VHH binders against Uncharacterized protein P37. Designs and how they scored, part 7

Target 1, 216 residues: Uncharacterized protein P37, of Formosa agariphila (t2kn95)
Amino acid sequence: CDLEPQEKFRFDPEVDPQFTFGSMTTWEWLQTNPNDEFGFMIEAIKQTGLQDMYNSKTETYTFFLMKDPNWTNNGPGFFSREFNLKNTADRDPKEVFEDPAVDLDIVRNYLLYLTLPIYVDQGPDHLKTLDLPYTFETLSEDVNNQIMTIARDWNYVMQINDSPDLPTGNLGKINVPVGYHNYIFSNGNSVAHIFGLNNNGKMARRYKFGEPKMDF

## First folded at step 2 (VHH)

Design o07 (framework vhh_ozoralizumab_d1)
Fold by ESMFold2-Fast, scan of step 2:
Order: sequence, then C-alpha cells, then structure tokens
Structure o07 (fold): chain B 216 residues (1-216), chain A 123 residues (1-123)
Amino acid sequence: as target 1 above (216 residues)
Amino acid sequence: EVQLVESGGGLVQPGGSLRLSCAASGFTFSSYGMYWVRQAPGKGLEWVSEISWSGGSTKYPDSVKGRFTISRDNAKNTLYLQMNSLRPEDTAVYYCARKPGYFSTRSYGMDVRGQGTLVTVSS
C-alpha cells in the first residue's frame, strides 16, 4: 500500500478531473481539514448531528461543501452572513455554534439543502446539455427550499441555482460558483463539490486533451 | 510556469546522511501537499515520503520510517528530505513532486515532478 500511489504517477495529456478516495468517507476527508479551510463546516456538521450522513459508506449522496470565511467571500457566504464574520480569525467555530443565540435548526437545514440523495457529479451523465439547468430535490426539510438547480455552463463550470424562477425562502436564490468538483468518496456512493473560487480565483472545470491546464 | 528543482544529492557511504532540497516556483507552494519519490536503477518509481500543505502531517513507508524526515519552509517555497542511516538500497534518483490531492482539478497521483537528484550509497 505504501508503494501503490507511485505506481500511478504519470504525466498524460489533460484528463477529466476526478479524485477517487476508495472507502474513505466525506467526513473522514473533512477531518483532515485540507488547507485548514473547513473549520466551520466541520463544526457545523458536529453541532447539527449530521456527522453520520457525511460519514456514510452505504447511502448515496452529493455534498456541496463550504470553506471557512476569509477577507474576500471564499464560499457562498453563509457563515459570514449568519454569524457576522469577516474572516476565520474573528471567532472559534465551536464558540460560534455553541452561542445560545445561534439557531442550529437554520444551520442544519442549510446543510441538508446542500445535500442531494442521489449521485450527481460534474459531467454529462446527469447534466447532459450545457447551459441548461437541471432540477434536483435536496434533503432540505423547508418546504420553501427543497429544490436546487445545477447546470454546466459552456465552459464546463458548475453553476448552482442559476434559475431566477426558484422559490424564495430563508435560503433565497443563490448563484454560487464551484471551485473544486468530483471528489468521490465511500466506494463511489458519494461525491463532493466545494463552493467558492479556488486558490487562483477560478471555478473548477473539466480538463480535456488539447486544452490548456487552466484551473487558474 | 510550474517548476521544481532538486539539489543535495551525491555519494555517501553506508550509515551516512544527506539532506535534499527542492525549490518550487510558478505556483502557490503553500497550497499543495508534496512528495518525495525515488527511482533505483532499472526499477519503477517508489514513494518515499509525503507532507501536507502546512507541514502538520507527514507520512512514510516502513522502508524509510525512522530514517528519513520530510519538512518544508513555505516562506522560502522549499521542500526538504533529511536522510539518515543510509543503506545501499537507498541508491536512486530522488524527485520532489506536487500532490494534486485535495484542492486540485488536475491529473492524479503526481501532478508535477522535478528533474531529480542522484543519491549513491556505496563504500
């Protein structure tokens, strides 16, 4: 096993990006806190009792993950808006979520809204036609915010809630960029996409042979 | 243009030590995990060590665990490998490589690799 990753070291022309993590769950991956950017997401999951959902090896999910707040909007802005934060240095996530004034039901429902009960990756299997929004039911328990639209734009970038006709509710109409996509977990039963521009200010897209390697 | 340049290789006798360096340029070094990998004459690539973006997590195969130490200096965009108690079996060209891992939509395993630095362990 220690030698296994090196046997896959190759430099080929661009390939559609997918990261396969074997039996590792989305929760196990979040616990590595990659780039130290998921402190609020991890704590939100713990405080709302949703750890088992993100840690499932048998159920099928699509997760949309949120990064920590920073000086620029580094995600959908939910944590910044809900908790009046400018960046991660402002607060310890545990202190924020344990404040009695925080409504954990709103936080819980937001996480459920960002979870689909089916496998939807960035690709043509579910998002066949470019520039066409597809409608998906979320796990949200709020009757006004049960539906998410997902589209692939002409540049193969995932667009969330690009439809102006979505019902308004406490989550509102959200057009949120996806900076990283197709993180495959739980033996292929789950896939995760990460909100916010990537480290080079770009949205995630598929790479194909003959295209520049332009994540950034 | 993304570039990795290794240095510090050379001839050393069994039981000796060497410190390898890798200078990174053309990307945000502090945002990526990094690898050291090696290739012995006539053999395939072998993973030697791994370090997280912050330097807070490191991994080693049993063949080098306790003898090799990977580290990084994000302010200098430099990766290091301290090799102690070297054995003839450690003779190889050593490469530093960028881990595409978590925050990358690029190719898998090894995204970018340097030109390598030769380490020869013999009497």
Scores: ipSAE 0.000, ipTM 0.119, lowest interface PAE 17.0, mean pLDDT 73

Design o08 (framework vhh_ozoralizumab_d1)
Fold by ESMFold2-Fast, scan of step 2:
Structure o08 (fold): chain B 216 residues (1-216), chain A 124 residues (1-124)
Amino acid sequence: as target 1 above (216 residues)
Amino acid sequence: EVQLVESGGGLVQPGGSLRLSCAASGFTFSDYWMYWVRQAPGKGLEWVSEISSSGSYTKYPDSVKGRFTISRDNAKNTLYLQMNSLRPEDTAVYYCAKHRGTPYYLSKGYFDLRGQGTLVTVSS
């Protein structure tokens, strides 16, 4: 392998910049995020006991992180919308997940569905061609909701579950673009991608042609 | 049909170790999360451990964390539970289980206990 410096890769339109955080874990980063935009996701992780997965320094994971709010300026983020059964926009994340009507096993499976046991970044190592969906097994235990498809579109944005051949299931209908790619944690053992609108205006939430929105 | 056959139980003294095995058939073992559950005399079912389909994720309750280790061999369709530093309160019939489908996650109320279990007795 050619070990020459690759500084010019930052100008390659196929490769978005990679953000490296050294030994910091995904969990540590979520807790120190300056914009405080992962309140519901952090609480969901705590309530389901998945901190050790997000805090691993030795296991390999790809995490898909969901922000509060989603790209719409008004209204709750994905977890708040999905699990806020009293439909109040200002409900505390703890209050939402401690509601006895909220099934924490379902919340846990949402997080597991958003986690792959291998390292998949936005680059061509796994996502070899543009506008072609590739199929990945998630950590979800439900056989109907174990599969996620990931594609790079013509703007090099990761598109989740934007495939006509996606397996049927409610979690397979999470059809969301990635706004921020390649947040590398745990000494390179884990990578995180963040749903939402980025500063370059790349992609709001998308829906499969002819398919209803993922609004439950 | 799903079949799960537990083995490896027996009588051990406090502080001893046992390795339990579960032979799975009738389904694609590598596609499913697996669980160990136990029932102590006069008590209900207690979740003991879980492992993801690939084996990359495991979880334990505080009662066994640091003493028990769940693992799997997908090529052999076998689930294992390594039990160390056994205590009298670990005396129970141990079962392996898989999920049943909806809801999307397997709660303890949906465990599929197909086997007879394997008895572990910790006593001097």
Scores: ipSAE 0.000, ipTM 0.109, lowest interface PAE 18.0, mean pLDDT 71

Design o09 (framework vhh_ozoralizumab_d1)
Fold by ESMFold2-Fast, scan of step 2:
Structure o09 (fold): chain B 216 residues (1-216), chain A 124 residues (1-124)
Amino acid sequence: as target 1 above (216 residues)
Amino acid sequence: EVQLVESGGGLVQPGGSLRLSCAASGFTFSSYAMYWVRQAPGKGLEWVSEISTSGGSTKYPDSVKGRFTISRDNAKNTLYLQMNSLRPEDTAVYYCARQWGYSKTPLYYYMDVRGQGTLVTVSS
């Protein structure tokens, strides 16, 4: 086979889940993990009334979770990009979400955008081939911003919205790759993936969601 | 590096036939649904055919149904389009494209269009 070397780099269908948490929900895990910085993610979920979604034991979801720097970095962080709000890393999360500059409807729809109503792990069911962006419907309620593309790169890392063919007005490329895959919750009903750092433990030079910025 | 190289275009009389080929490399061809799309002078891209990974399912718009036949040879990493009963309105640059996505509701299929295409001119 002239293509045997290429076949050696294909996705392994026997890749095991990285973590399984039994009956624990994504919401319960967010609150009990002392080593991960999810203060702003937790507060965003509370402020937008989405706690039941992350705490579901019966519904199926794929969640994309943001650590504090994904919210608070000046320039590329969510608050800076969406609301022109700086230095949020030094503020209490509740105080930030209660700032008059913050539109909770935009926050809510952003969390819905980062949630799929189906189970998508790093495995072969949906992401069958490397370097191909697969398109998924999100829970976003904005008709102009309903889809997400997910591709596995050559290191099997999920890349979000790395596609030139996203619909006009949809959220653009996320320059921070998924750093942690396959956190399995609610007896296998849900999976979460966590945005992280590059291979050197540093943030990409620009974290970039939504260019141009979305109006929800 | 994903590559799709189209060939087989040319000048043909109305009512004539042409067979287009697309040579695929840089990915596992047999794992992807494939498409033919075309762009007529001064117009946007128009979908003209699709084929499943195995070749067991094909679909066509009414404009070419019964005249065009899509097929594939997974052992040769090649996609084909047999075009019969050609009409002047079939004049276009033809591109092959791989499936790059889908969505559940509504069901969308997105095409990854690459390469230079191959020109088909139907003219007396």
Scores: ipSAE 0.000, ipTM 0.106, lowest interface PAE 19.3, mean pLDDT 75

Design o10 (framework vhh_ozoralizumab_d1)
Fold by ESMFold2-Fast, scan of step 2:
Structure o10 (fold): chain B 216 residues (1-216), chain A 124 residues (1-124)
Amino acid sequence: as target 1 above (216 residues)
Amino acid sequence: EVQLVESGGGLVQPGGSLRLSCAASGFTFSNYAMYWVRQAPGKGLEWVSEISYSGSSTKYPDSVKGRFTISRDNAKNTLYLQMNSLRPEDTAVYYCATKYFGTSSRWSPAYDYRGQGTLVTVSS
């Protein structure tokens, strides 16, 4: 056979791997945040009728969860950037998603893109080697946005879509750090990864002046 | 131990067709994207096809797009490459592959394992 020896693997310090929530679902957990940091994510899920997916105890999913920004020193988060067409810091999530100019089918496919039909945690079971992107099919129904690439960097932090191999029209890089812990829900049937914070609790990359992303 | 065994290569006339197969064992085949790569005499490795873990997404470089079709049968742990309208420039050893360990490239496709290869010769 022609296999690479294991001694060529790169080793970095392990991260503390997980928070386990027993039978609690991802949907139930989203409701417990006292700072309402998931307001846009929760409203997007409600407006698109996807509560049952996030509330499942029997189906296997990996969820990528997007935090709302701290408006004082941070710009809009993922959903606010894409769908807050008036680009104002104080807009209610319901007002954003009920705007007639916002296409809820696009919102739905963004949520489906942020969901894998298999269990992928931050360990080596699927993400075997650090600094290498692996390809995953998402639940997105948009033929141009069906796959995502996930890699682990030297600090075991997931990097999403950090690969030139993505098809034209696919969602680009998510330049927002994911938290270091696996959030394990639904008796181990689901895992969630939280975007918008690093290990110091600081909100990550937001829309900035000069960013390639177009303004709404 | 990961094992990949290619078959189906041979001599074919220009314009002809061949179907390559790759039997995988030693890992959960249905959880990994798979690749076909080739190496022509005196050249480096060239990526020729990619398929997602479920088989619903495929990618090809312009050199083979429209002529080659990658597919997989997860129940049989088998990967296929259907090659049509073959050209002399397609002459190469073809390898079934998944990601290579030990590379630090963040921006390039990598392959963990490669089989022994199967030779495809396109010649009159």
Scores: ipSAE 0.000, ipTM 0.129, lowest interface PAE 17.9, mean pLDDT 72

Design o11 (framework vhh_ozoralizumab_d1)
Fold by ESMFold2-Fast, scan of step 2:
Structure o11 (fold): chain B 216 residues (1-216), chain A 126 residues (1-126)
Amino acid sequence: as target 1 above (216 residues)
Amino acid sequence: EVQLVESGGGLVQPGGSLRLSCAASGFTFSSYWMYWVRQAPGKGLEWVSEISGSGGSTKYPDSVKGRFTISRDNAKNTLYLQMNSLRPEDTAVYYCAKVYTYRSGTSEYKYTFDYRGQGTLVTVSS
């Protein structure tokens, strides 16, 4: 049977403001971003062959997009955490991903982990109750890293994997606030949320990709 | 919108086997963790098994580990529970469940089952 569309923002004032880009894909938007903050995200997608996923107009996805500092910052950044590779912020992204220390299979599975095969915005359609984490399966093919928890708070922030009391699987804890705006692409088939380091939050991981959860 | 329909329950002798099925509709089945939970007469809900959307990860409590096996067929939108070496204490109504949420940082009931089927009765008795 056919489901009727709902105008959820008309009926729920707690929903984060949204912006729509019509038929523009997430991939097209990343490449045209006016602040040029996604050089490493774009290169990661190219190096792992995932352009078609981010460029889809017909498949449904939720994407979590990482700005350059989330890749490059010494200590909390992806390259430092996964590969002990430092001082990447001023390097050409292509050169960094072609560094022998970088395992592209780990990068690929990380991008898949940052992608849900369903549409989840900051609103109450899936995140029904404020300050309550909801569990979602990601596209990750790594048996140790398949699920993600998402909670929405009173300040319109999405908290990702920020729960010490996880119900299932091998989940990491990522306390990285997302932005205020839901970025809607591909005629409403995809939504993206932007990861950024902010002064009020921090990135904390209790696992590395490819490793089982150590706290039981 | 979401519907879960369990089947396969019945009366079995101790030591016997039974296979439960759950037909799911109204959501993208392969995208969700699925659960089997049970409720014995006069008791609360007890988690029995869980499986990831891909089927690559499964988990069991000690009470059924080694005896029960959860599986799924995403092409048929169907969840299964194979129960072997059944014991009288396994007598319960078994529910297929889709979970949306849990409460963190508390000793209260951890899972909220937003969608649960009607259940199928399993009786283990001589």
Scores: ipSAE 0.000, ipTM 0.131, lowest interface PAE 17.0, mean pLDDT 73

Design o12 (framework vhh_ozoralizumab_d1)
Fold by ESMFold2-Fast, scan of step 2:
Structure o12 (fold): chain B 216 residues (1-216), chain A 125 residues (1-125)
Amino acid sequence: as target 1 above (216 residues)
Amino acid sequence: EVQLVESGGGLVQPGGSLRLSCAASGFTFSKYAMYWVRQAPGKGLEWVSEISSSGSTTKYPDSVKGRFTISRDNAKNTLYLQMNSLRPEDTAVYYCARGLTYPSWYGTREYFQHRGQGTLVTVSS
């Protein structure tokens, strides 16, 4: 219903488009997303006590946001793969995170790994060089999962952790599809990039903490 | 210099078929996703189809799904659009484009760029 998140944006094949949301925070946007596709992400943030980080108006962050798991095209959803749970697609997010098999410290660190303490987008001033990976420090508190590599490929897909130089035990490869980059919040202090397409679960596939799959 | 040259448009009867081509030069064609977009008289640009750099993945909006097929020949630096069961509402200038697209759930808030001059398709009796 909010006109501002729906502002028409022109895109140039030489640069990634940017979506601007004025003073709206990442947290506010997650809760008002018109497609209601972030139920698990929202609940994970609440259960781990990280709401204030995503709701910051003054601190600088880059967030990687996860859409709800899609089991129809790819079997187990995102959270099922990370936490060895049964398919989560039909479960209440609150029930998933209250499951004793889910370690909330691991969930918290996973969200911190998906957060950079600096602004990184695919705009002209940042990830502008194709096929060259950049290495970033994350907010992760896990010694095994402290860094992330980001590269923009020839198709302008954001490739995460596509590097042989990452330590064993680091979170595995994932990509951020074209059109899901550069969601700018908090008057430009934060930017978000989105994992997990409802219509293409294989584009959002991840490996558990350093556990590669044979099909990657 | 990036150059895209569309061809194959023309006048066709409803229910007929046309095959559009796009010759690409000035960049490594096999490294880029490619798109077809169209603009009907007096209307905005509309996404018609997309194809991955390898050709293994294609996407279409419901308005053309099942009737149009996008394909590419990376050895010839050429993009194609096979258009079957054409309807009067398919009348438009068709452009091939390199690069980015918006997620499908974002509706009509996107605005596509093109690099070619376009080719006119008229579906009329």
Scores: ipSAE 0.000, ipTM 0.120, lowest interface PAE 17.9, mean pLDDT 70

Design o13 (framework vhh_ozoralizumab_d1)
Fold by ESMFold2-Fast, scan of step 2:
Structure o13 (fold): chain B 216 residues (1-216), chain A 125 residues (1-125)
Amino acid sequence: as target 1 above (216 residues)
Amino acid sequence: EVQLVESGGGLVQPGGSLRLSCAASGFTFSSYAMYWVRQAPGKGLEWVSEISRSGGSTKYPDSVKGRFTISRDNAKNTLYLQMNSLRPEDTAVYYCAATSPYEFLKRGYSQFDYRGQGTLVTVSS
């Protein structure tokens, strides 16, 4: 029987910030994003022939998605760091990727570096304890730069490549905040994390009962 | 070679106190968060406490909050757990745990959990 008490309780349940999109793929979501903040990410994917990866409904991936400023900012942006190419924010994305200074093989490998062949969300399944960096193999084809470290700090905020033992040759030491939400796509086969997302005053995720129990 | 050696367990009566120690070697102790995990007889592992690299931040589950205090001495490469107001439900083998990114690079992600042999805590009258 369904026994729903009429008396009111005072309780404050903790909210796990999940966004689910059913069968929608990461690629389909990027195309329909109402804020139009992924113009350079979309063009990078098109120029490098990686659309099918982001559009997969059957393969398992974790994607790290870069907003336009992560590509175009003079100094810390991708084009400035990798190609010494400045003032790209006001240019058409297609024009920038067709610039002779831009090596599309480097762009392609960076997108592969921002992709894991497994499902890693902001929960404790892979990131078991706080403030510990866990090491993951990316899809990068550069044998010297295949590894990414991911940690949850003591405020439950995801940190990428924030490790005292990270090898110096790793691609793109990423020092931008990751948004608080798991963006779940492709019938649960893929999850995306967004770089450069303002946390908008959201409190860090807190686990009420600690980590799940593990059997020996 | 990463080594963690726990000590300080024993038999104690309800309401009593114990202090556990964990001696760490084989890695840069001050660069890693540390935690205590316990396993009661016939049960799975349960997270007990966590401390940041500097010792400035700590986390506890509700089951031990206010009774247990985690601390560390980075100069001595030692982790501690002060346990007060002990209850029969606290009876377990207690493990000190750490993670090394270098070892995970060799063995794969999150597949290796550096734990010692553990120290038994029995709370009984």
Scores: ipSAE 0.000, ipTM 0.150, lowest interface PAE 17.0, mean pLDDT 74

Design o14 (framework vhh_ozoralizumab_d1)
Fold by ESMFold2-Fast, scan of step 2:
Parts: C-alpha cells; structure tokens; sequence
Structure o14 (fold): chain B 216 residues (1-216), chain A 127 residues (1-127)
C-alpha cells in the first residue's frame, strides 16, 4: 500500500508555510510564474540540457532556484564573477548564454550543485534538530563542489553552507528566507526553495566551479 | 611546483594519427581549463584546442576542427590530444598549457592567459 505524500502535509509551527502546486512540475512553474523573475535560470536550464530534470513528474528532487537579480553583478556575484560579464540585468538571457565567454559546463555543474536527489523541505523530516547543519550530496559532477549543508534555524530560515563540515572549494553561504521555501511540485515528488531576494542569496565567499577556492 | 610534461610526439606520414599526452602535477588539475597550443617552424604560437574542467566543453579552430580531439582524465591528472588525418602543416612543437581563465584565453594572448606550459613535444608530418 503506497502512501499519498500530500496526505501527510499539514501546517506545523516548526515549518514555514508550504506552497502546493499539485501535478505542476518545477519547470512548468518557472515558465508560468507571474513576474517573469527566472529568465536567467530558465535559459541556463535550456542551454545546459537539464530541462527534463526540472520537468520530471516521477523522480525525486530538491531544487534551489535562483531569481534573476542573483544572476547579475548585483547578486551573489557568481555569474558575473565566473564569466566576467557586466550589466547582465538588462541583457537577454539567451544572448548571455550564447556568448563564447560563458562556460556552459560550469553553468551546468552550478545547476547540478543546486539539486539534491532526495526530498528535503524546511521541516523536521531531514532537518531534525533546529540550528544543526545536515550534510547532503548534490548532483554536482565537479569533484570540488559535491556537498551541501542545510540547517533550519529558530527563525524558520533555511541556512545553506554555513558549516565547518564543508569540504575545501565549496560554494559559500546562502539563506532561504521565510516565504521562499517549500514550493511543492510533481505531486509531492519535488520541492523547490528560492533564493536571491533582498541580499539573502549573496554568498559569504565566492567560489568558481572548476577553479580554486577564493577569499576576498 | 607546477609541472606539465608532454609526450607522444614523433614522425608520422600524412594521413596518419598520433596521440599526445600531458602529465600534470603540483596543482589541482581538475580545477583548471587546459589547452593545447603549437608553434610551427618560423611561426608564432597557435591555439589548437581547449577543454573545460570536467571535459564536457571543448573548442577548436577551423584549422583542426573535425581532425583533433582534446580529452582529459582528472583521476590521472593527464591531458590528451588525439590527432587524426595529419597534414604537413600540422608539423609543430605542441605544448600543453594551464589556463588562467577560459574567456581571457579566447579573447587575448595565450601568453597572458595561461600561466604554465610544458617543454613541448615535436610532431613532424612528412613522407
């Protein structure tokens, strides 16, 4: 007897509100969101051939989705720093990713790093103890950036990569604030968390996939 | 100490094939873009191939596109260049080089955008 995932979801004071989208996939939601806030994320997914992963109805994933502001020089700086691009906020994402200066291999591994092959929401199922980081393997194929740590704090913020358990060369700290985690897709098979809003996606340290770890 | 040691060069007849190897040590090989560049007698340095850190992205100039294949084995810290359908104009000393930045190499001088190159291996294509 299979359990229906949605039957187990109810409001818990230790968990931020959950946003449920039924059978809609993460990919379908990215394309239909009302504010067109994911243009660079959508184009990155298309250019790297990862559309089927985000569009899965049967596979289990946790996605970390980056809003447009954080793909530009005003965001965590990863995109602009990695590719030395300027003024990307006003550029067509397709033109940016077709620029020969953009390494699609690095972009692909960045997206894979932001994807877990298991379901992790801002709740006690995997993040059992408040203020304790848990270590997860990502889908990254970059040997320098395969591990992510996630903790839920006492203010219901999801804290990513704020842990001494991270291996050398890993991406810096990211916060997912209240209201931007637990977007549930694909009949409960996938969950997405959103960063890149009001400095909450700005990394404490900036690292390039395939490049040495840097401190500023 | 960063070291790049090329091997596999030699004499080959037109239409033949050679595979070059570059053994890298003294740095995290998997973290760097790698390049093959060559210098023919009496000519300047010419870029002949590039490869991303994981190996999934490669580029070639029109002069070798379809004939040369760059690859890497990050577990062995080794870079390769498979050269097929060799022509007399492919005669050159071939160097492997460690990139400082993918985009800077493509838009600038190789001498500025790679920080190390090996001693080279001679490839001679003649009957």
Amino acid sequence: as target 1 above (216 residues)
Amino acid sequence: EVQLVESGGGLVQPGGSLRLSCAASGFTFSSYWMYWVRQAPGKGLEWVSEISTSGSSTKYPDSVKGRFTISRDNAKNTLYLQMNSLRPEDTAVYYCARGTSYHKFLYGSPSKYYDYRGQGTLVTVSS
Scores: ipSAE 0.000, ipTM 0.092, lowest interface PAE 20.5, mean pLDDT 73

Design o15 (framework vhh_ozoralizumab_d1)
Fold by ESMFold2-Fast, scan of step 2:
Structure o15 (fold): chain B 216 residues (1-216), chain A 125 residues (1-125)
Amino acid sequence: as target 1 above (216 residues)
Amino acid sequence: EVQLVESGGGLVQPGGSLRLSCAASGFTFSTYAMYWVRQAPGKGLEWVSEISWSGGSTKYPDSVKGRFTISRDNAKNTLYLQMNSLRPEDTAVYYCAKSGYRTTVYPYTSAFDIRGQGTLVTVSS
């Protein structure tokens, strides 16, 4: 069942206050997260010296947040392979990142890639048309890896890097949709999106009608 | 687990009225836009009505505008559809559905999440 009203309306969104955090920063929220799901991301931010970015109350950012399984899964295409993280299931994140086999410059640049210098949520201000990818510059300092494409679908999830328009050498498709909810921080100056979440907070497959997608 | 349980359907004469109910559980009902959609015998799904999370705005297609009224009781986690001046062409299975987002945003709620078995409405056919 996929019906869109023929008349297109612009409404100011009525916000659910449970995902609007006032003056709380993304960094403060990560530290207080009740499920303790971001241990590796917190430690990666600390080790790479980026906590001031995530803790900003005045700068505008969009953050993409990766939960612990994205760092600890040893399969191809996961962060453990990319960053050469070893024995992640059995070790404290601090111990993992202090291993000399881990290149913190690569980790740092990945976190910068997952950060936009503008506010982008699943609304139409930047993502004007449903199912159409839009191109954004990230904070990445790698000349081969500066661009992210984002498309919003009718389920209000974001599809990342699912576009033929990506430059050669750029990070490829992230095969897990970003969740529905905008986590709004820093008096509305920043928004965070969490990979792999549905509206119930669990990692799940999401499908466009007629377009199957696979789990991360 | 999201559960939506429709009730209130039945046989009614043309010009009659029915009130449908949908009991919601497994999510924070008060934060989601809700819809009624229907499927007539041998036809596809048709959007029937829409209500914002607060109940402050509603929308209807021309086929039911002025005859149907959607409402919600957030304290009871229940969605309603009041159907008046029923016509034979209103005969269908009626489903309630939630949005994938808790508020309305342009292009204004474009997807449905259907969980129930529906409730059959037959208008003297």
Scores: ipSAE 0.000, ipTM 0.101, lowest interface PAE 19.3, mean pLDDT 72

Design o16 (framework vhh_ozoralizumab_d1)
Fold by ESMFold2-Fast, scan of step 2:
Structure o16 (fold): chain B 216 residues (1-216), chain A 128 residues (1-128)
Amino acid sequence: as target 1 above (216 residues)
Amino acid sequence: EVQLVESGGGLVQPGGSLRLSCAASGFTFSSYAMYWVRQAPGKGLEWVSEISGSGGSTKYPDSVKGRFTISRDNAKNTLYLQMNSLRPEDTAVYYCARPYSSKWGTLYRSEGYYFDYRGQGTLVTVSS
């Protein structure tokens, strides 16, 4: 009475644009970003000793990158959520990470949670079916926060941890809007996706398909 | 139990129209994107159309765009494919397909698409 899975095949669907940076590493790109919007991300990586991971040319990673408002916004930002530390947007990033309220072990594990040890782009190789979340192991060392779910939706938005029947991770629910997918680094060994910047994971509203979306 | 049952195929003249139906049961139909795929004689499987769970978004390859329309009635648990301006090249067995449903068993893989269930198929023959 029940039909079992009978077939696999490769679709050729429309995929989100890809932005290629040749041999440039994710770390190099963060530092040369023309809009200078990753100050806290860069400092978090430095403070936690994870520069070599983001600067790898040989290891395979998927990175989820947080722009400054993802760290600093009062309420939904990382510092508010994890440490009840507010009004960080106007402070020097180094001073914020050296604040006694900030636990660098939590910061480090959060960056590991935002890193997959495999290549996952906004496309059909791993995100096979639209509107269906897939489960991935992260580099997180916290057994309670090792899993991330990623879904590719019909509006070409990546939905992260947006499933009521799957565990939430350290970051909670968020999205990667159109134009923020598929930043390809390290000769194709790494890919980065950039989180939406509005409160509670809301994306920026205007799309310009086919180019990076920089809100600065 | 999950079941997909296609109907509506048949013999039609070039330029004619057919409407295929797929009756779904055993799962929350509105929560899944759905596919139509086809296999022509002597060819591999070809994706024909996709529709989101809500029905708000649809996609087609250029070979059928403008001629075929996918739709769904979530109240009736039914998927449809309206095929207009049919060509001999559209001759194939058409399958209704649901994506693999196990979120926990679907870890990362470097292989093509999988569908969890497909129907028995319905034959469409376009000839004079």
Scores: ipSAE 0.000, ipTM 0.127, lowest interface PAE 17.7, mean pLDDT 75

